# Miniprotein binders against Glycerol-3-phosphate dehydrogenase [NAD(P)+] (gpsA): the designs that were tried, part 19

Target 1, 321 residues: Glycerol-3-phosphate dehydrogenase [NAD(P)+] (gpsA), of Methanothermobacter thermautotrophicus (o26468)
Amino acid sequence: MMVTVIGAGSFGTAIAQVLSWNAEMVRLMARRSEVVENINRTRENSAYHPGVKLRDNIEATLMDGSVLEESEYVFMAVPSGNLRSIVRSMNSSLEDKKIVSCIKGIEHPGLKTMSSVIREETGSRTVFSISGPNFADELIRGMTSGITVGASTRYAREIAGLLKSPRIILDHSENVEGVEFCGILKNVYAVAMGILDGQITGENHRHSLLTLCFREMNLILNEMGYGELHDRFCGFGDFLLTSTTDKSRNRTLGLMLGKKMRLSEDSTITIESLRSIRAIRELTEGLELPVLEMVYQTMQEPENVNLYIREFQERISRPEF

## First folded at step 6 (miniprotein)

Design SG1 (from S0 with K14Y W15E L18W E22Y Y25E W41Y R44W Y48R)
Fold by ESMFold2-Fast, scan of step 6:
Order: structure tokens, then C-alpha cells, then sequence
Structure SG1 (fold): chain B 321 residues (1-321), chain A 83 residues (1-83)
């Protein structure tokens, strides 16, 4: 089988390497000719993964719908802001393809997941998602990673075959959009954990608060009809990874806010976080979400973070039984 | 494209400048935990900038990388002063 990965960024390159073990050929599409030439000549995508030699059956090409005809599966690994325009440029070549979204993001306005945008633009009936604790740098180096495949059982088995490795642990759900939504939620709760880590010390306290963050994430997942995802790699696993690691930009954003540090309005991290929070609030009107409320208030007025944390702690300290 | 590369370099340079400001504020509070975490993020940025510098050789990328390295050296000196 031939597969195509659209997007030769960090994750696109890593997933192409994984797929190359099970596919006869992997085409890795990049926007720039210099990236294409570099990959094909050196066997490395050095801008993202220096020192990692890509397998011989990976061929880099420019983004071009005309070469998609030979591929059965297409993996989308482009920035969420560019997805619609890229898909539009190739939509006639994508209509009959099995498409797997590797992208975490929500389009606003419209509150559409990336799989929804793909389905809308291409008319494809076979659009899927993957997500989990799978940092690109660790994935490409063959370090053990967990991935949730969001697809009906038939297609989940095909995708599992493409991802198969002793170092890839898979679980699955038929909730394609739910798998993607977990990625949005985990980022918001990573900000929350960063804020709390900045103010509160002690391992017992830290893990109690981490539990409350995950509990609230589960409340939202249940409200959205995605409750079964809580114990999947896209749910629990990715939540833990993003909330506890120094590699997480969202957790670092939270830490800065927790220390009353001002961030520029031009911050990409801040803009993305606020977009996610606003989308979640709109989708979950009527729910009491004290963690998300604390994050929202702190992002608006970080100088008052001690007040917002105290109010949050007072609310969560009341017995719920 | 060259324009996209320029935007990416500009964004990374801006992030390095921000981190310098936040590290300076953290040093005023005297909290080494926050300083260590910010330093880890700067180190991650420096590694990413080094990869881009190795690929493109752009002077602006090299300047951002040098700024990141200077921030890490300041943090190291500050932490050592607390021992």
C-alpha cells in the first residue's frame, strides 16, 4: 500500500517514519521545494529532526493533488489554520481517499473539528483521527508511544496495520471528533495545572489538583457525548503528558500566569488558548466548570491570580457529599 | 517561502525576548523553581533555533539563538549565586 502524509513538519515527518515500516511507499508532502530536495538528498528533515535518518521508502514531494491518485490513505499533518486552504487546493483528489487527521484544533467561528473541515471540503465519507501521548521527537526516535485511532472498527484495523510496531500501543474509539476534542481539552487543563504548580507546592496537593482537572475534563467529555474517551490514550494519557512535562508550552504559559507575568496580546500560545477556552465555554453552556473559570479569569487578569486561586480552592474544598 | 521563513524567525525571536522579560521578573521574586522551568523552555527554544540555523544559515536565526544562549547563561549565573 502507498500512503501520503500532507505536511512535512515535526509530526508529519515522525508519522511518515512510523508508516514507512508497514507501507510499501510513503509520500511526504512539503510546501517548500528546498525541504523536498533536502529530504530526498540527505534522508533527513533536519529543520525538525536532525540526526534522524528517514527510511528509503519515504519520498518527499511538493503539495500536489495530482500525485494522490496512487495513495489509499492520506494523513493530514498541517497547522490547523492552514487546513481548509490546503484541502481546498486538493479536494477533487481527496474525495475518494481515506483521510486521517493528526491535527489538534478547532475552527472558529463554526466550532468545527479538523475532521469536520476535511469532510465538508472534500465530501469524503472516510475521515478519521489519531491522537495520544506521542511527541514527534520521541515518536520518530522509536520511543514507545500511545495512540488512539478514531475510526469505525473496519477502518481502525486498517489504520492499526499501518501504525503497527512493538513500540506503538494502540487503542480505539468510533468517536472521530471526540478523539480530536480531547486534544483541545488537554491543552486548557495543562494551562490550569501550570497556574496551580506556580502557586501550590507538595506532591499530594499537586496530584489532588491534577485529579480535579481530569475530573472536570471528564465532565465536559460526558456532556459532549465523548465520555468513553476518558481512559483512552487521547484522553487520560495525553492529558497527563501535557499537564506534567516541561516540554509543554501550555503548562509553561500557565506557570507564567500563575506568577502574575504579563503576556503579549500577540502571543500565539495566548491566542490559541483563548480560542480554545471560548469554544469550550460556548459548547458547554450551563455547566459549572471551576477549573476552566479560574483559567479564564487568570488569563484576563493575571495580577489577580492569588484571588482566583483562593476562590477556586474555597469552592473545591466544600464536601460534595 | 522566504516570507513564511521570515515570519517564523520573527515569531521565535519575539518568544525569546518575552522569555528574557519573564525570567527577569522571576528573578525579582527570587523563586528558583519558576526560573528553572523557564530555563528549560529557553533550552528547548535554543535547540530548535540551532536546528533552523544549521539548515538555513540565516543571520536572524543565529541572533535569536545567541540571545537564547545568553539568557541561559544569565539563569545559570543567577542559580549559582543562590548556592
Amino acid sequence: as target 1 above (321 residues)
Amino acid sequence: SDEELAQKIDRLSYEVEWLAEYIAEAMKTGNPEVIRELARYVDWMAKRLQRLADQYGDPEIKEALEEARQILEIVKEYIESLE
Scores: ipSAE 0.005, ipTM 0.264, lowest interface PAE 9.8, mean pLDDT 80

Design SG2 (from SG1 with E15R Y22W Y41L)
Fold by ESMFold2-Fast, scan of step 6:
Structure SG2 (fold): chain B 321 residues (1-321), chain A 83 residues (1-83)
Amino acid sequence: as target 1 above (321 residues)
Amino acid sequence: SDEELAQKIDRLSYRVEWLAEWIAEAMKTGNPEVIRELARLVDWMAKRLQRLADQYGDPEIKEALEEARQILEIVKEYIESLE
């Protein structure tokens, strides 16, 4: 089987390496010719994974829909903001393809998941998702990683076959869009944990608050019809990874906000975080979400973070019974 | 304990390295406000690491502190080049 990965960034390169163990050939598409030349000549994508030798059956090419004809599966690993334009540039070559989204994001406006955007632009009826605690640098090094496959059972088995490895643990859901939505939620709650870690010390306090964050995430998942995903790798696993590690950009954004620092309005991570929060608030109107509200208030006025945390703590200390 | 201190130092060192990567990426975008905010965070961490270095004299804490100071110098030079 021939597989194409569109996007030769950190995750795209890592997933291509994984897929190369099971596919006959993996085509890795990059936007820039220097990346293509570097991969094909040196067997490394040194800008993202220096010192990692890519398997010989990985071939890099420029982004070009004409070379997709032999691929059965296409994995999309591009930034969410670029997805629609990249798909449009593929000259309708994706319509009959089985497409797997590896992208964590929501389109603005319209609040569409990446799989929804792909389905809309390509007309493909076989669009799937994967997500989980799978930092690209660890995945490419063959460190144990968990991945949720969002696909109907038949296609989930095919995708599992492509991802098969002694170091990859798979779980499954037929809720394609739910798997993607977990990635949006975990990023917001990672910001929350960053804010709290910036202001609060003590392991009992920290883990009590982490529990409340996950509980609120579960409330949102249930409201959206995605409640089954709470204990999957895309749910709990990715939430825990992103909220507790120093490698998380969203947690670091939270830490800065907790220190009363304001990022530029041009900050991509700030724009993405605000859009996610606004989307969640719109989709879950009527729910009481004290963690999300604290994050929202802090992002608008980080200088008042101490007030927002105090109000948050007063609300959560009221007995539930 | 020495073990707990070593784990704490390792976490702080790792965070400094990660921030360096984000700062390098921010430099490519030319957005000085984001870079300034990241520099303020690194400065806060450097001050904390200095206190730990003074208290314990540990070579790994001193190494992490030097990494943080290096990042701050790179950021300072970059911002000055934009002005």
Scores: ipSAE 0.000, ipTM 0.238, lowest interface PAE 12.3, mean pLDDT 78

Design SG3 (from SG1 with E15W W18E R40Y)
Fold by ESMFold2-Fast, scan of step 6:
Structure SG3 (fold): chain B 321 residues (1-321), chain A 83 residues (1-83)
Amino acid sequence: as target 1 above (321 residues)
Amino acid sequence: SDEELAQKIDRLSYWVEELAEYIAEAMKTGNPEVIRELAYYVDWMAKRLQRLADQYGDPEIKEALEEARQILEIVKEYIESLE
């Protein structure tokens, strides 16, 4: 079986390495010819994974739909904001392909998950998702990682075969969009933990707030019909990983906001975080979400973070019994 | 006002110092994506400080700008050592 990964960034490169153990050939698509030439010549994607040798059956190519003909599965690993333009720019139709989204994001306005956008743009009836506690740098080095496969049972088994490794733990859900939505929520709550860690430190404090953040995440998942996902790798596992590590871009963004640093409109992570928060607020209109509200207010006016944290603390200190 | 300018300089200098601490932490983990995002904010602050220096010529602004530039050079050397 031949597989294509569209996007030669950090995660795209890592998942290509994983897939190369089970596929006959993996094609890794990059935007720039110099990246393609460097990967094929050096066997490294050094900008993202210095010192990691890519397996011989990984071939880098430019983003070109004409080379998709032989691939049965296509893994999408591009930034969410670029998805539509990339799909549209390709020469060949993806309609007959089995497509797995590895993208963490939501389209706003429209409130569409990436799998929904892929279905709309390609017409494919076989669009799936994967998510979990699987940092690219650890995944590519063969460190144990958990992944939730979002697909109907038949296709989940095929995808599991492609990801199969003694160091990859898989669980599954038929709720394709729910798996993606977990990835969006965990990023928002990672920002929240960063903000709170930026203001105060303490183990009791941190773990009490992590509990509250996960509880609020569960409230949203239940409202959306995705409650079953809370104990999957895409749910609890990825939430914990992203909220507690210095490797997390979202947690780091939160730390900066907690220190009253104003965001730049040009920052990719800032743009993505604001889109996600606005989308979630619209989808959950009428719910009382003190953590999400604190994050939203702080992102708009980080200079007033002390006020927003005080209001948040007053709200959460009211007993629910 | 002079007081408003001083407050603005103090705030930008404070943010440069705080961001430098987060960059140092990120360097310990070796995650280039986090380091690049943090460097973006330092560059943003440096550009604001440069505009203020061009407008007012204040030595304190020039000192803060030089500190921001030093941080960016350290980040550049670190990233290049990985690549």
Scores: ipSAE 0.005, ipTM 0.322, lowest interface PAE 9.9, mean pLDDT 80

Design SH1 (from S0, 13 letters changed)
Fold by ESMFold2-Fast, scan of step 6:
Structure SH1 (fold): chain B 321 residues (1-321), chain A 83 residues (1-83)
Amino acid sequence: as target 1 above (321 residues)
Amino acid sequence: SDEELAQKIDELSRYVEWLAKRIARAMKTGNPEVIRRLAYEVDWMAEYLQELADQYGDPEIKEALEEARQILEIVKEYIESLE
């Protein structure tokens, strides 16, 4: 089988490497000719993964719908903000393809997951998702990673065959959009843990607060009809990874906010975090979400973080029995 | 505005300075976990400062970026010495 990965960034390159072990050929589509030339000449995508040699059956090309002819599966690994325009430019070539979204994000306004955007633009009935604790740098180096496949059982088996490896552990859900939504939630709670870690020291405190964050995440998943995902790799696994590691940019953003730093409103990470928080608040209007509220308040006025944490702590310390 | 940009640059420069001092202290105490944590913060700051430098070209942003890069190089050398 031939597969195509659209997007030769960090994750696109990593997933192409994974797929290359099971596919006859992987086409890796890049927007810039410089990236195509670098990959095809050096067997390396040095801007994203210096020192990692890509397998010989990975062929880089410029983004072009005409080269999708023999690919049964297309994996989308582009920035969420560019997805609609890229899909629209290839729409006729994607209509009959099985499309897997590897993108974590939500379109705002509209509150649409990436799989929803793909379905809307292509009309395809075979749009799926994957997500889990899978940092691209670790994935490409063959380090053990967990991935949730969001697809009906038949297609989940096919996708599992493409991802199959002793180093890749798979679980499954038919809730395609739910798998993606977990990726949005984990980023918000990673910001929360960063804020809290910036102000509170001690492992007992840290893990008690992690527990509260995950419980609130579960409340939201249940409200959205995705409760079954709580113990999947896209749920618990990705939540833990993103909330407890210094590799997480969202956790680092939180840590800076916890130190009363106001970052540019134009920064990509700030824009993405605010969009996610606003989307979640709209989707869960009426729920009491003290962690999310603390994050929202702190992002608006980081200079008052001590007040917001104090209010948060007082609220959560009330016995619920 | 120019005043708002200058204030943001000052805040970022002070944060880089704070990270440098914390890393230096962690290196003296020999706690690799703290050093790795702070190194990631500096790495993220370097990426953000590079974006700002590309957008604005401000000399103070470029100085903060260079300091962040120097801190990362020192941390890299220190961590490698522990292996």
Scores: ipSAE 0.000, ipTM 0.191, lowest interface PAE 17.5, mean pLDDT 79

Design SH2 (from SH1 with Y15L E41R Y48W)
Fold by ESMFold2-Fast, scan of step 6:
Formats: structure tokens, C-alpha cells, sequence
Structure SH2 (fold): chain B 321 residues (1-321), chain A 83 residues (1-83)
């Protein structure tokens, strides 16, 4: 089987490496010719994974729908903001493909998950998702990682075969969009933990607040009909990884916001975080979400973070009984 | 405003200093995994400092960025010494 990965960034490169152990050929599509030349000449994608040799059956190409004919599966690993335009440019070549989204984002306005965008643009009925505690740098190095496959059982088994490794642990859900949504939620709560960790000391405080973050995430998952995902790799596992590690861009963004710093409005992390928060707020109108509200207020006015944390602490100290 | 920019630069300098001290403490334990994790935080901070430097053009922000880059170089040398 030939498989194509669209997007040769950090995660796209890592998943291509994983897939290369089980597929006969993996095509890795990049937007930039420099990346293509680097991969094909040196066997490295040095901009993202210096020192990691890519397997010989990985071939890098520029993004071009005409070379998709031989691929049964297409893995989408591009930034969420670019997905619709990329899919549109390849639409005729994707109509009959089995497509797996590796993207943790939501469209706003429209409130559509990435799998929903793909279905809308391609008309494909075989659109799936994967998510979990699977940082690209660890995944590419063959370190043990957990992945939830969001697909009907038949296709989940095929995807599992493509991801099979003694160091990849898989679980499953038929809720394709739910698996994606977990990835969006965990990023918001990682920002929250960054803000709170920067200002509050002590292990009791840290784990009490982490518990509140997970409870609020579960409340949202239940409201959306995705409650079963709470104990999957895409749920609890990815939440813990992203909220407690120094490797998380979102958690580090939280630390900066806690210090009253504001990034450029053109920053990818800022654009993606604000888009996700706004989408979640609209989807969960009527729910009382003190953690999400604190994050939203802090992102809008980081200079007032001390006030927002104080209001948050007063709110959460009120008994729920 | 000039006052807001000065406050942000001061907070940024304190953040870089705090991270440098945390990395120094981690180096005393000789645990490369902990040091690598802290290096990711410095790397993200350097990227954001670059964006702030581009946005404001302030020499003090550029100085903080250079300090962050020096921390990354020290971390790289330390990790290489452990291999």
C-alpha cells in the first residue's frame, strides 16, 4: 500500500516515519522546495528533526494532487488555518480517498472540525482522525506513544495496521470529531495550567487545579456527546501530557501570559489559540466554565491577569454542594 | 505606551532569568531529559522574543533574545557532554 502524508512539518514527518514501517511507500508532501530537496538528498528533515534518518521508502514531493492516484490513505498534517485551501487545491484527487486528519484545530466562524471541513470540501465518506499523547519528536525516535484512532471499526483496523509498532499503543472510538475535539480542548487547558503554574506554588495547588481543568474538560465533552472519550489517549492522556510538560507550546504561552506578555497577532500559536477558545465558547453557550473564562480574559487582557486569577480563585472556592 | 513596553521588557527579562536559574539547577542533577524539556521552553521563548523584536524594534527585547539564544547554546553543549 502507498500512503501520502500532506504536510512535512514536525508531526507530518514523524507520522510518515511511523507509517514507513508498514506501508510499501510513503509520499511526504511539503509546500517548500527546500524541504523536499533536504529530505530526498540527506534523508533528514533537518528544520524539524535534525539527526533523525528517514527510512528509504519515504519520498518527499511538492504538494500536487496529481500524484495522489496510487495512495489509498492520505494523512493530513497541515496547520488548521491552511487546511481548507489545501483540500480545495486537491479536491478532485481526494474524492475517493480514505483521509485521516492529524490536525488539532477548529474553524471559526463555522465551528467545524477539520474532519468536517474535509468531508465538506471532498464529499468523501471515509474521513477519520487520530490524536493522543504523541509528541512528534518522541514519536519519530520510536519512543512509546499512545494514539486514539477515530474511525468505524473496519477502518480503525486498517489504520491500526498502518500505525502498528511494539511502541505504539492504540485505542479506538467511532467518534471521529470527538477525537479531534479532545485535541482542541487539551490545548486550551494547557494554556490555563501555564498561567496558573506561573503564579501558584505548591504540589497541592497544582494538582487541585489540574483536577478542576480535567473536570471542566469532561463537562464540555459530556455536553458535546463525547463523554466516552475522557479515558482514551486523546482525552486523559493527551490532556496530562500537554498540561504538565515543558515541551508544550500552549503551556509556555500560558506562562508568558501569566507574566503579562502579549505575542504578535500574526503569531500562529496566538491565532490558533484564540480561534479555538472562541469556537469552544460558542459551542458551550450556557455552561459555566470558570477555567475557560479565565483563559479567555487573560488572552484578551494579559496585563490584568492577577485580577482574573483572583476572580477565578474566588469562584472555584465556592462549594458545589 | 512607553510605560507598558518597559513593563513588558522587565517581565520578559525576569522570565528569562528565572528559566536560566531553573536550567542551572537541572544541570546539577545530570538528568538530560529534564534539561531537554526546559530547552524546549527556552526555544519557544526565543521564537516569541523574535516576534516581539520584529513588532517593537526595541534594543532591550533584542538583548533578551540574545540571552535566550546563549542559554540554548549552553544547554546544547551540556547535553553533548552527556552523550
Amino acid sequence: as target 1 above (321 residues)
Amino acid sequence: SDEELAQKIDELSRLVEWLAKRIARAMKTGNPEVIRRLAYRVDWMAEWLQELADQYGDPEIKEALEEARQILEIVKEYIESLE
Scores: ipSAE 0.000, ipTM 0.210, lowest interface PAE 18.9, mean pLDDT 80

Design SH3 (from SH1 with R14Y E41W W44E)
Fold by ESMFold2-Fast, scan of step 6:
Structure SH3 (fold): chain B 321 residues (1-321), chain A 83 residues (1-83)
Amino acid sequence: as target 1 above (321 residues)
Amino acid sequence: SDEELAQKIDELSYYVEWLAKRIARAMKTGNPEVIRRLAYWVDEMAEYLQELADQYGDPEIKEALEEARQILEIVKEYIESLE
């Protein structure tokens, strides 16, 4: 089988390497010709993974729907903000394809999941998702990673066959959108942990706050009908990874906000996080979400972060009984 | 916009340079706890720069990211020398 990965960024390159062990050929599509040339000439995508040799059955090409005819599976690994335009440029070549979203973003302004955008633009009935604790730099180096496959059982088995490796641990859900939504929630709670990290001086404190963050995430998953995902790699696993590691950009954003170290007022990651929080609030009307409220207040007025942290701590220290 | 991206790059570069100078001073005084705290901030900045590099593919962002990673390597070597 031939598969195509659309997007030769960090994650797209890493997943192409994984897929190359099970596929006869992997086509890796890049937006820029210099990336294509570098991969095909040197067997490296040096801009993203310097020193990592890509397998010989990976062929790079520019983004072009005409080379999709031979591929049964297409993995989407482009930035969320570019997904709709990229899919539109290839739409007539994607309607009959089995498409797997590897994107942990959400579209603006409707706050649609990536699988929803793909289904809307392509008309494909076979759109799936994967997510989990799977940082691209670790994945490409062959370090063990966990991945949840969001697909009906038949397609989940096919996708599992493409990802199969002693270095890949897989679990499953038929809830395609739920797997994606876990990725949105974990990013919000990673921001929360970043904000709170400046106040944490002990292990009891750290793990109490992590417990509250996960409890709130689980409450939202249950409200949305995605409760079964709480113990999947896309749920707890990716939540824990993103909230506790220095490699998390969302946790870094939180840390900057907590220290009043900031970029532009209009930073893209801040705008995306705020949109996600607003969507969650609308979807979960009537729930008490003190962690999410603290994040929301801090993002709106980061100069008052110390006040919001104090109010949050006073609120959570009141007994529920 | 291009102007907004340029401002973000400038701000991140400024923070990386500021942290590098603070780390150099801390190395001169030999306080490893201060160095570890500053290194944590540099690592956090490198992660954000990597995200921007992945999103925009801009050479200036990649240069800032490489500078941040070089600072982390220097700090790592210095801390190891204290053991």
Scores: ipSAE 0.000, ipTM 0.189, lowest interface PAE 16.2, mean pLDDT 78

Design TG1 (from T0, 16 letters changed)
Fold by ESMFold2-Fast, scan of step 6:
Structure TG1 (fold): chain B 321 residues (1-321), chain A 85 residues (1-85)
Amino acid sequence: as target 1 above (321 residues)
Amino acid sequence: SQELRKAIWELRLAVYEIEEALWEAMESGDPKAIRELYRALYDIRKAVRKLREALNTGDPEKFRQAVEEAQKILEEVQEVLKEYE
């Protein structure tokens, strides 16, 4: 089987390496000929994964729909902001393909998941998702990772076959959009844990608040009809990874905000975080979300973080029994 | 330790912003921007590696020097980002 990965960034390169163990050939598509030439010549994508040798059955190519003819599966691993334009450039070649989104993001005009954007642009009826605690740098080195496959059972088995490894643990949901939405939620709650960790450190403090963050995430999942995902790799697993590690950019943003450090208002990560919060609020109208509110207030005025944490603690300390 | 963490946090956020800017530069086909952003990404990775090595040695002077080098690299990277955004 031939498989194509569209996007030779950090995750695209890592998933191509994983797929190369089970596929006969993996095509890895990049935007620039220099990147293609470097990968094919050196067997490395050094800008993202220095020192990692890519398997010989991975071939880099320019992004070009014409080379998709023999690929049964296409894995999308491009930044969320570029997905629509890339899919539009290739849509006739993608219409009959089995497409797996590896992208954790939402499109703000329209509040659409990446799988929804792909379906809208291509008309494909076979659009799926994967997500979980699977940092690209660990995945490419063959470190144990958990992945949720979002697909109907038949296609989930095929995708599992492509991802199969002693180092990859798989679980499953038929809720394609829910698997993706977990990735958006975990980023917001990672910012929250960063803010809280930025104030004081203590294991009881940290894990009590981590529990409350997950409860609120679970409340949102239930409201959206995605409640089954709470104990999956895309849910609990990825939430834990992103909220507790120094490798998380969203948690790092939170840590800085918790220390009263103001980032530029035009910072990409700040803009993306605020967009995600607005999208969640629009999708979950009527819910009481104290953690989300604290994050939103702190992002607007980090100099007042102590006030917002006090207000948050007052709200969560009221017994419900 | 706290200074090391702050330096790493700032470098990780800078990586994210550079990767976004690099993607836009690659879409627009700006060779100068692509070269400068790749160099900035390389410099950040070198700074992180030096910080980790300094932490592993436990030498306070090497740690201080690594933090200062990381801060200098952050300032240079932020100037590159301002030029393209």
Scores: ipSAE 0.000, ipTM 0.336, lowest interface PAE 13.2, mean pLDDT 82

Design TG5 (from TG1 with Y38W Y42E R45Y)
Fold by ESMFold2-Fast, scan of step 6:
Structure TG5 (fold): chain B 321 residues (1-321), chain A 85 residues (1-85)
Amino acid sequence: as target 1 above (321 residues)
Amino acid sequence: SQELRKAIWELRLAVYEIEEALWEAMESGDPKAIRELWRALEDIYKAVRKLREALNTGDPEKFRQAVEEAQKILEEVQEVLKEYE
């Protein structure tokens, strides 16, 4: 089987390495000839994974729909903001391809997951998702990682075959968009845990609030019809990884906000986080979400984080019984 | 050191911003931008590695040098980002 990965960034390169163990050939698409030349000549994508040798059956090419003809599966690993334009440039070549989204994000306006954008642009009936606790730097080095495959059972087994490794643990859901939505939620709650960690230092506090964050995430999943995902790698696993590690950019953003540090208004991570929060608020109108509200207020006015934490603590201290 | 951890956090966030800018530069086909952003990304990775090494040592001089190096690299990276944002 031949597969293509569109996007030679950090995660695209890592997933290409994983796929290379099971596919006969992996085509890794990059936007610029310099990246293509670097990969094909040196066996490294040095901009993202310096010192990591890519397997010989990975061939880099420019982003070109004409070279998709022989690929059965296409993995999308591009920034969420660029997905629609990339898919449009390859539109006809993506018809009837089995497409797997590796992208965590939501389009706004429209509140569309990445798989929804792909379906809209291509008309494809075979669009899937993967997500889980799988940092690119660990994945590419063959460290044990968990991945949820979001696909109907017939295609989930094919995708599992492509990802199969002694160090890849898989679980499954037929809820393609739900798997993607877990990635959006966990990023928001990672920011929340960062804010809280920035303000308080005890382990009892940390794990009590982590529990509250996960319960709120689970409430949202249930409201959206995705409740069955709470114990999957895309749900609990990725939530824990992103909320408790210094490797998480979202948790780091939260830590900075909790220390009253403001990033540039134009920073990509800030824009992306605010977009996700606004989308979730719109989708869950009517729910009482104290953690999400605290994050929203803090992101708008980090200098007032102490006030927002006090209001949050007052709200959560009221007994549910 | 809290100062070392803050420098690591800021460098990690800069990686995200550089990756986004690098993607935009690739899409627009700007070779100069790609080279400068790629160099900045490599410099960040080197700085993070040195900071992690400093965290594992008790040498105050190495702490000072690692933080100063990271701050210098962060300033250079922010200048590159301002040009290609």
Scores: ipSAE 0.000, ipTM 0.307, lowest interface PAE 13.6, mean pLDDT 81

Design TG6 (from TG1 with E19A W23Y R45A)
Fold by ESMFold2-Fast, scan of step 6:
Structure TG6 (fold): chain B 321 residues (1-321), chain A 85 residues (1-85)
Amino acid sequence: as target 1 above (321 residues)
Amino acid sequence: SQELRKAIWELRLAVYEIAEALYEAMESGDPKAIRELYRALYDIAKAVRKLREALNTGDPEKFRQAVEEAQKILEEVQEVLKEYE
């Protein structure tokens, strides 16, 4: 079986390495010719994973739909903001392909998951997702990682075969969009934990608030019909990883906001966070989401974070019973 | 080990110093300082994670490499901090 990974960034390179153990050939598509040349000549994608030798059956190419003919599976590992244009450029070549989204994002306006965007542009009925606590740098080095496969049972087994490794733990759901939505939610709650960690110290405080963040995430998942995912790797596992680690960009954004700092308004992470929050608010109209509200207010006016945290604490201090 | 405890302590101290420098940079409205200090904070977080990974594996070579990388990152961060002290 030949597979293609579209996107030779950090995660795309890591998943290509994993797939190379089980596929006959892996094509890794990059946007820049220097990345293609570096990978094919040196067996390294040194910009993202210095010192990691890529397996011989990985071939880098420029993004070109014409080389997809022989691939049965296509893994999408590009930034969410670029997905629609990339899929459109390869539309005719993707129509009959089994496509797995590795992207954690939502398209706004429209409130569409990445798998939904792919289905809309290609007409394909074989669009799937994967997500979990699987940092690219650890995944490529063969460190144990958890992945939820979002696919109907037959295709989940095929995808599991492609991901099979002693160091990869898999679980499953048929809710393709739900698996993706978990990735969107965990990023918002990672910002929340960063804000709270930036303001207040204490282990009891931290873990009480982690619990509240996860409860609110579960409330949203239940409202969307994805409640079963709470204990999957895409749910609890990825939420914990992203909310507690110094490696998380979202948590670091939160830490900076908690210290009254602002990133550039044109930064990708800020744009994605605001789009995610707006989408969640539109999808969950009528729900009380005190954590989400605190994050939203803090992102708009980080100078007033102390006020927003006090208002948040007043809301969460009211007994639920 | 003593080397590990020293590396972790020095990284914690650097996080504190960067946080103070970032607060000053935010109050002064210095975008260049904010970007450089943000990068330094990211690099320290990465170094801490690599040290924890090395501890968990029990591999002496990975441990040595992680300590060396942490010390290199500390040197780079200290250079940035000198610029903004």
Scores: ipSAE 0.000, ipTM 0.132, lowest interface PAE 18.1, mean pLDDT 81

